# VH-VL binders against q9fz32, part 31

Target 1, 221 residues: q9fz32
Amino acid sequence: MALYCRDTLIIIFQKLTVADLARASCVCKVWNSVATEDDLVVSAFTAPWRIKELVGRPASVSFWRDNGIWKFAISHRICRGDSVTSLAVKYAVQVMDIKRLNNMMSDHGIYSRDRLLIPISNPEILANTTCYVELDKYAKREVAVLYLEGAPKREQPVPGTNQQSNLSADGKRRLIESLRRSMQVDDGTALYYLAIAEGDPRSALSEFSADLRWERQAGLN
Below, E stands for the ipSAE of ESMFold2; O stands for the ipSAE of OpenDDE; V2 stands for 0.75 times the mean of E and O plus 0.25 times the DockQ between their complexes.

## First folded at step 14 (VH-VL; framework fv_ogalvibart)

Design w2 (at its last look DockQ between E and O 0.07; V2 from the best seeds 0.00; counts 0 for: pae E 10.8 > 2, placed apart)
Fold by OpenDDE, look of step 14:
Structure w2 (fold): chain C 221 residues (1-221), chain A 124 residues (1-124), chain B 107 residues (1-107)
Amino acid sequence: as target 1 above (221 residues)
Amino acid sequence: QVQLVESGGGVVQPGRSLRLSCAASGFTFSDYDMHWVRQAPGKGLEWVAVIWYDGRDKYYADSVTGRFTISRDNSKNTLYLQMNSLRAEDTAVYYCARELGYSSDWYEGYMDVWGQGTLVTVSS
Amino acid sequence: DIQMTQSPSTLSASVGDRVTITCRASQSIRSWLAWFQQKPGKAPKLLIYAASSLESGVPSRFSGSGSGTEFTLTISSLQPDDFATYYCQQYDSYPYTFGQGTKVEIK
């Protein structure tokens, strides 16, 4: 009886890891409703690192599944005189790790970039900080970004809320088209899967794949 | 239907140049990063180069750096690979492949569609 | 560069067999791993992305698992159409790199 009480579940789930929350979300509808609460997920994600606040939300739910130290990076604004080597020394990280995170094969073009993401070697730096979830163009991934000098200036796209929610009509259309192409289905079907996936295209694809598997197993195709 | 079609392969002598093309159809070409991947006869796959969706960023494998140039014309839905100073070890089937680029609302980051490839043979 | 090592290089199996192919990365690539199938004279075909996500249209008998440095491709019940060469590929960072391949052949 106690496991069906929402309040009790919240108390219990507050002690769970993100991975465990994900598992809990699959148990039943009631558990799902609690385990998928945004505040709970964010808390579970940030707690191990003692992060004070996480600003922004990832586009993909998969972001939450792995809260390793590699999910976090320092935003370093590139200044004259900076090199990957100098930055490695400054932040006490490996040159290769910087290059890898930023998809750099050489130091060439470093000044064409506004910033470099610096991997975090010491997790203690995250304690009592605000991190921002951002999709970095060069890293080609979502990263929880730490700004050592304070909040990103307005010109940096505030990792808005669910950028998916603010997708322009055109953006939504493109997303649907992309899904349609990926799934090889019509727009209506793509939209359906996107809806059940709460706007997450990866989840939508996953659900679609699961349904296809089921259909095949059931001999419907 | 989504399709990539490579062309321009052939037999060339060492030191010569060759230009490959990859024609894209059935999708918005400008939304995708494009890759070249090659496969020597009887060997495995080797990544060669990538050009981002906007054509601004390019990366190459060390084996082809300074000799190969990847480019694209989004208005023509075509990817190119200019190969200079060709060597015997460059002999391979060359594939073009697409990867959803940053221009999209999400980044998947994997090569989902490949062409059938074009054979380049470098021999004296 | 990140090195990808597949094992085994060759695998002989029968129809109906469970087949497992392993891919090891020289360093952690998290979940940025793809599996490809290639048949003779054909282009590679994507099977799995993000280590465990099945590509659309791929049979459910294919599955991927793993994270970090160790990954596995599993075919739960080998079908005649599955005799091919399989490649793992990391797309964590440039340069992208492939495993050397695993040839699955008929026993």
Scores: ipSAE 0.644, ipTM 0.855, lowest interface PAE 0.8, mean pLDDT 89
Fold by ESMFold2, look of step 14:
Structure w2 (fold): chain C 221 residues (1-221), chain A 124 residues (1-124), chain B 107 residues (1-107)
Amino acid sequence: as target 1 above (221 residues)
Amino acid sequence: QVQLVESGGGVVQPGRSLRLSCAASGFTFSDYDMHWVRQAPGKGLEWVAVIWYDGRDKYYADSVTGRFTISRDNSKNTLYLQMNSLRAEDTAVYYCARELGYSSDWYEGYMDVWGQGTLVTVSS
Amino acid sequence: DIQMTQSPSTLSASVGDRVTITCRASQSIRSWLAWFQQKPGKAPKLLIYAASSLESGVPSRFSGSGSGTEFTLTISSLQPDDFATYYCQQYDSYPYTFGQGTKVEIK
């Protein structure tokens, strides 16, 4: 039957929305196989916004089921002097939409992170761009982000660039003491975060700040 | 358990100043944005101001901008409203309210707990 | 600023009646609307947030609906405890604004 022919189903499903592909995937195994094909799903997801390329794959299939504008965001690199108010003016968006997109609550302010998600007020900015699928730790969901300045450079290993593995014993001692004072924790805790951050003290402080906010939210003090 | 208690209201002459306080208990004060809302006797509610959880961001209604200053001391679990250049139209019961900011899916931003209010009367 | 207009300003109803209060915004507020109940001499009490979500402990006879610019609070079967003034409030953007209120009087 033509309804079980893969080539025929591909032609039909190419024209479907993400919602209709989800419905088609529930009909039978053959339809499910075609309707969940990566190229087809990515095409349905990106076509309404005319996105040129979507880089990365989400961990959850549910990411694909909704391609509304709130699935997308500008990833803004936080600079000295930035505030939610100044960014709302800069990007012509509402302060409350920045708060909602980033799940903002009591934390150490916007400077606890390198980047802030900015809602998209004009969807035309997405046309002919590359977006990146990323898991946002604070919003606790996957988003497709746009970098206006271009994607951050991938950090390449250079022999000896992992600070923890290349530090002298005296250098490691000073680093641990500095982290202990900055975070007001014991040496073991400071070492744990330094290990998580692969020897980078800036990343260690960032991870500590994130865990502290999570512990406060979860009531673990 | 969760409580907000306003104080500092009273009768004051036009052009004078008054400072309101709101004491918070039963929750982690530094996790919440805080609001002032006022209600003239026999009238409706009017939003006055908000201060964010860390005290850095503040927003005001046009009717009070430049005259009122919202502030907080997270070490004392206290919200303040400094009211300068008071006018007769500032006569109202002033409520403090906390803004619940977390949900399982989104930051929702609605005022869930209110104080009992404190009356400010501006008259000669 | 977003103006919120409630109607009616006052209504009288009997216990058991279905009561409907409307709230209209001067521009779209999407679904960022709350409903409050206020009894004489008391602070407002939150009933509904996000246009249709019931606050914890609020009886199920209260419901909210609407989006964009038009919103409705419904009390499906009015009870004596529901005598109060009701306010809508938008929290889509600062400054937050309230409707003028609707006083519900029990006959």
Scores: ipSAE 0.006, ipTM 0.512, lowest interface PAE 10.8, mean pLDDT 81
ESMFold2 (binder alone), look of step 14: mean pLDDT 92; pTM 0.934

Design w3 (at its last look DockQ between E and O 0.02; V2 from the best seeds 0.00; counts 0 for: pae O 11.6 > 2, placed apart)
Fold by ESMFold2, look of step 14:
Structure w3 (fold): chain C 221 residues (1-221), chain A 124 residues (1-124), chain B 107 residues (1-107)
Amino acid sequence: as target 1 above (221 residues)
Amino acid sequence: QVQLVESGGGVVQPGRSLRLSCAASGFTFSDYDMHWVRQAPGKGLEWVAVIWYDGREKYYADSVTGRFTISRDNSKNTLYLQMNSLRAEDTAVYYCARELGYSSDYYEGYMDVWGQGTLVTVSS
Amino acid sequence: DIQMTQSPSTLSASVGDRVTITCRASQSIRSWLAWFQQKPGKAPKLLIYKASSLESGVPSRFSGSGSGTEFTLTISSLQPDDFATYYCQQYDSYPYTFGQGTKVEIK
């Protein structure tokens, strides 16, 4: 039946909200794997805010189930002269929302940190931006973070590691095209298998082949 | 036992100043934000001011802004309210209150412990 | 500033009655609302925080509900020591603000 075909499920699920995707994920293993697919979940999560790109993966699947504005924040680099009052005025937010978001107490004050999370007062600031999923040690939760000045420079990997680095947009496009041709699938399917294979095309092909065998040989009629 | 004790109230003429104190005991004072709340005789409660645990952030009701100053001395476990340019409308019982800030893993923000208050009367 | 309006301002009730006090905010305060009880000559005492959470040591006949702009304090079976004035208070944003109070009197 078409309800077990990944391409058909993707077309159907692309229209769902984060809440409806969560419901769909409870039906069976095939529906669960499609409804929890990173591209599909990211699209449902980001579309209401018109976010261009969401970078990083949360540790918890429950992160995706609520995309209210409070899931997002600006990461402000604390500069000389900053106070919570001055930042509340600068970003047109309430002082108490900064205090709550950052759990500001004696151990968590503004002078104990390099960056402070700022709530989003105007959701339009999110449109056409890149947000980063980060576990903030002060907020004690994962937050989709916007850097107005650009993301902080990352520490370089240890020399000699064979771990794949993150690809540029052009490198990702070329890899996706290669997988699409090899698998004879659409971009979404190629992206799915590339993601579960951690960027390794050989592993992506192996997973695709295994899933195709499962779909043909499964006793799920 | 957590306790807050206000002092420094009295009768003053309009335009004069008073300084209230709130002595805290039974908890680590420097971990808590502190509030002043007042109540005119026979009337309701009115929030006056807050000072954060480290004394750096202070916020005031509009009715007292520019005239009252909240402060704290964490080495003495004492909260203060300096009241300048007093008006008849400032006549009230003044309470100090502790804000519960961080419970378990998350910030709270409600006033959980109150003192018994000190009366300030402004009359000519 | 967020204005808090309580109703009624005064109510008369008998022991055993179910009592309901309503508090309305001039804008959404989400669930950042507390209820206080005050007896004559005494400091206010916290009953409810976060709209519906019962403070430790408060009898279970007290309950709170609501979110957004409308909130309710309920006393399921009024007792003699419940005759007092009750205040709601928003702590969503500075300045914190109180309702004008509801005096619960013997009918």
Scores: ipSAE 0.420, ipTM 0.767, lowest interface PAE 3.2, mean pLDDT 83
Fold by OpenDDE, look of step 14:
Structure w3 (fold): chain C 221 residues (1-221), chain A 124 residues (1-124), chain B 107 residues (1-107)
Amino acid sequence: as target 1 above (221 residues)
Amino acid sequence: QVQLVESGGGVVQPGRSLRLSCAASGFTFSDYDMHWVRQAPGKGLEWVAVIWYDGREKYYADSVTGRFTISRDNSKNTLYLQMNSLRAEDTAVYYCARELGYSSDYYEGYMDVWGQGTLVTVSS
Amino acid sequence: DIQMTQSPSTLSASVGDRVTITCRASQSIRSWLAWFQQKPGKAPKLLIYKASSLESGVPSRFSGSGSGTEFTLTISSLQPDDFATYYCQQYDSYPYTFGQGTKVEIK
């Protein structure tokens, strides 16, 4: 009789792992109703990692079934001078793990992206943090994302799109194409450098050249 | 006619300072990055410094870093090279050169116009 | 720094000869290479930019080729006015660097 009392079940289920909750949800309708409660599931998911708060909800229930360390990643905004290698060193992770997580085929594509997800090697970094559940378009999966520098700022418009260079749409297109050709990169990369250069193509090229130089010195190319 | 004319060269003692000038004419000076390149007597060409068209960015060769300063006055169509703590090894003909930056569709980035140079001799 | 190695240092040739000068970069500079001609007591003159583009006013007997780390300047038929020193220069990254030069002299 006691196992049918919702309050009693809640108390018991609060001590269960996500996996156990999932099993409990299959026992009967009453158990299912309690075991699938959002608060219980979130608590069970976050508790092993001592996460303070989980923001957002996954689109798939399967997200909750696996609460391994690989479900979590650090959001790193790509900056000048960043390479997969430098980031690997910075975060004390393997280059291959970064590449795999982000579905990267080459290192040169890094500048076409706004951020990289960095796998977490030390679970202690998650303690007392806020993680955000996000679908990452490059990773092609839902990830609990840790932001070290604060809450995800809304999709900051690609830096540099707001400097309304008085260039006509056609002029902008030509400029991007010119940079693409000059840099021998994709459009995304060209746009990135143009943005960091505040719309100055010469500065953009200079920045690009500097990064290439750095990569060469670092033995990355 | 596009023209660059260097001036300010001469004979100086080691440790002294000298300022070179490059007068530009025949083109919109403020649209071009400008370079200094030097050539020791009987030797090859050595890049010295560059200043961007707007003066915001400057880069130097390691051999002159901390001693030389490149600057420009776009209102006067003039490029400068302040040379401090001169050494014997700085003895050279100093050329100013214009960099052709962007054309309508492409980045060019090459030095297309050079002055005739001015000789700097550092000797005791 | 990117080192530019030019070869040969000296080349003796006759009028009408085909002359080839090579420049090697210590790392890839893609196509950001220029060739200059310099005569004694004169400033360098641009001949070729972007490895293979002929500067306006330069005779067609001059041509450039190459990409990455290997580049060549060719004079198809040497003329009396071509006896000079030639320099390659990379402008891929700062500091810009020149080859040591090739003196083309009369045989």
Scores: ipSAE 0.000, ipTM 0.548, lowest interface PAE 11.6, mean pLDDT 87
ESMFold2 (binder alone), look of step 14: mean pLDDT 91; pTM 0.931

Design w4 (at its last look DockQ between E and O 0.02; V2 from the best seeds 0.00; counts 0 for: pae E 3.1 > 2, placed apart)
Fold by OpenDDE, look of step 14:
Structure w4 (fold): chain C 221 residues (1-221), chain A 124 residues (1-124), chain B 107 residues (1-107)
Amino acid sequence: as target 1 above (221 residues)
Amino acid sequence: QVQLVESGGGVVQPGRSLRLSCAASGFTFSDYDMHWVRQAPGKGLEWVAVIWYDGRDKYYADSVTGRFTISRDNSKNTLYLQMNSLRAEDTAVYYCARELGYSSDFYEGYMDVWGQGTLVTVSS
Amino acid sequence: DIQMTQSPSTLSASVGDRVTITCRASQSIRSWLAWFQQKPGKAPKLLIYKASSLESGVPSRFSGSGSGTEFTLTISSLQPDDFATYYCQQYDSYPYTFGQGTKVEIK
């Protein structure tokens, strides 16, 4: 009888992990109603990391089911001179982890982006912080984002807005140079592929690779 | 022959609007970033705006932000500058300029070709 | 914004003279500097790009040098056709900015 009392359940469920809450939600309707409460779930999600506040809500409930350290990332605004390597050093993470998190095939993608997500190696950095749940268009997943320099300005890059708008002249040059190097072509060719890819370096590289494959198959090379 | 020809200049009252055009010929217009640069009478050169080759990205000088709009029609080989809320200080010869973005080996990004300019006079 | 400071504002010289114009950037622009020549009633003409590269068709008496924040345009032997106003321009970052100009006039 005691397990049907909402207040009692709340007290008990406050001590549960997110995973346990999920299991509890499957027991019965009463348990479900308590275990799925937003405040309870958020608390269970943030508690292990001692996060002060979680801003935003994920689109998918599956977000809550896994609260591993990989759910969190630092938002790094790209500055002139930044490279994946330099950022790896700066944040004491592996280059490959940065690339994987951001779905980068090469370093050239850094110049077309406003930010990079940096994986978190030390969970202590999350303590007493505010994290923001965001869908990152490059990572193609929902991430709890930590901003070290303060709250993100509401101008979340609208997913799909060509972040190229923020490229400096130098940034553009670097992007083209990077593509040129990656493709081993001249700048004109690199620019051509960038154009057909609507400014997406990754797509540009993909298109280039596809053309090369086609040429080989056609016996043109 | 590579050529840029500006048009649309004239005398307008403050607060009015004017649209400038720049017709490009002799090169693949869609491959080049295009700029507007202006020069007040007896003064130096002032960069106004740039539009990238694909028309997606635009940048403006602070002095014209919110009032001027740069655009292009690559199918017509034409660059435009829509000027709204004109001020006396906008009085200038307006030049369109092509940016040579790339060479065979390097992305450069300098303005190599200029039009003859068109005069805009804002006066009451 | 990057400020470009050009000096001198006016320069009087004679035909055959060596002329030097300087341009200073408020911050490093590496080599992303161009020099333009402008005659009265005409559009600017590109002379030098990337600080030291001579534009095609420009006489060899024109040369550019410098990097970072200090740049110079040199006319080795001034010709009658060289009396004009010269501008430096950075294209390192937006907004692009010009020097105030140097008028080279006949002495």
Scores: ipSAE 0.134, ipTM 0.616, lowest interface PAE 2.1, mean pLDDT 88
Fold by ESMFold2, look of step 14:
Structure w4 (fold): chain C 221 residues (1-221), chain A 124 residues (1-124), chain B 107 residues (1-107)
Amino acid sequence: as target 1 above (221 residues)
Amino acid sequence: QVQLVESGGGVVQPGRSLRLSCAASGFTFSDYDMHWVRQAPGKGLEWVAVIWYDGRDKYYADSVTGRFTISRDNSKNTLYLQMNSLRAEDTAVYYCARELGYSSDFYEGYMDVWGQGTLVTVSS
Amino acid sequence: DIQMTQSPSTLSASVGDRVTITCRASQSIRSWLAWFQQKPGKAPKLLIYKASSLESGVPSRFSGSGSGTEFTLTISSLQPDDFATYYCQQYDSYPYTFGQGTKVEIK
């Protein structure tokens, strides 16, 4: 029937919010497959804010389920003389919102870090910008960050090094749980496919699907 | 056995100064933000001030700004409130309170442990 | 500053009654609301944080609900130990502010 046809589902799902895509993903395998497509999910995530481009991939699929303004932040490079109070005034935000967003505590104060996340007081600043999905080690959360001065200079990754080597233990746990649920396998199997996919969950799913087809073919003999 | 014990309250004339102390025990004091909250006799609670774990960031209620100074000595596990230019409306029981920063490895920010309070009376 | 308004100011109740106390914020505080119980001559005691989370050691007859600007503390079956004054408190932003209090007294 047409509601199980992939082409028809893509047309319908292109118009859904992140919340509605999450609901659609629970209906059946075909709907789940379409509703979790990266292009659809990214488009639903960015469209309300008119973001031009979202760079990077979150470790957790739950990242996509909420695109409220608190998912986004300005990444401010800390300069000499900065304080939480001065930054709250500069960006017209409350000091408690900076504190909560950055998970500020004795080991996570302003001088223990190079950059500080700033809440977005005016969502229009996001329009026609590039945001970067980052796991902030102090905030212990994935955020879509905006660099007002332009993205900081970065060295190219060493060949063979993947994004997984930079994740916290908490980020790795969430990634493994997400992959285990998507593939309906145990932790060991999820780890195996994640390792051969060099930490890329999409590639891990693709390789799992290919191996499952191979095993089905072999079992038919 | 987390405990907070206030001291330094008393009777004082308007315009005088008083210093309150809050001794902390049973937890790592330097990991927590600390608050002062006061309650006038027969009245409700009024937040007075906070000092963050780092001792640098301090915020005050408008009613006390410029007159009161919150401070801490993490080596002595002690929170202080220096109250200058006292007025009759500053008459209250003063509580210190610990802010619980974490319940699941994330900052929370609610006051979970309170002392028993110390009475400050400002009258001529 | 965020104004916190509690109602009622006083209520009379009997042991076993279901008691409901309401707290309204002058602007959204999301879920950054705490409820405290205070008995005469004693310090406040935390009951509920994040609007609906029960503090450790607090009896399950206490519950909280609400988000945004409207919040409720409920005592499902009032016990003798529950006759006290209750305060809501926002901790969304400085200055932290308290409601005026609700005194729950014996009918």
Scores: ipSAE 0.458, ipTM 0.789, lowest interface PAE 3.1, mean pLDDT 84
ESMFold2 (binder alone), look of step 14: mean pLDDT 91; pTM 0.935

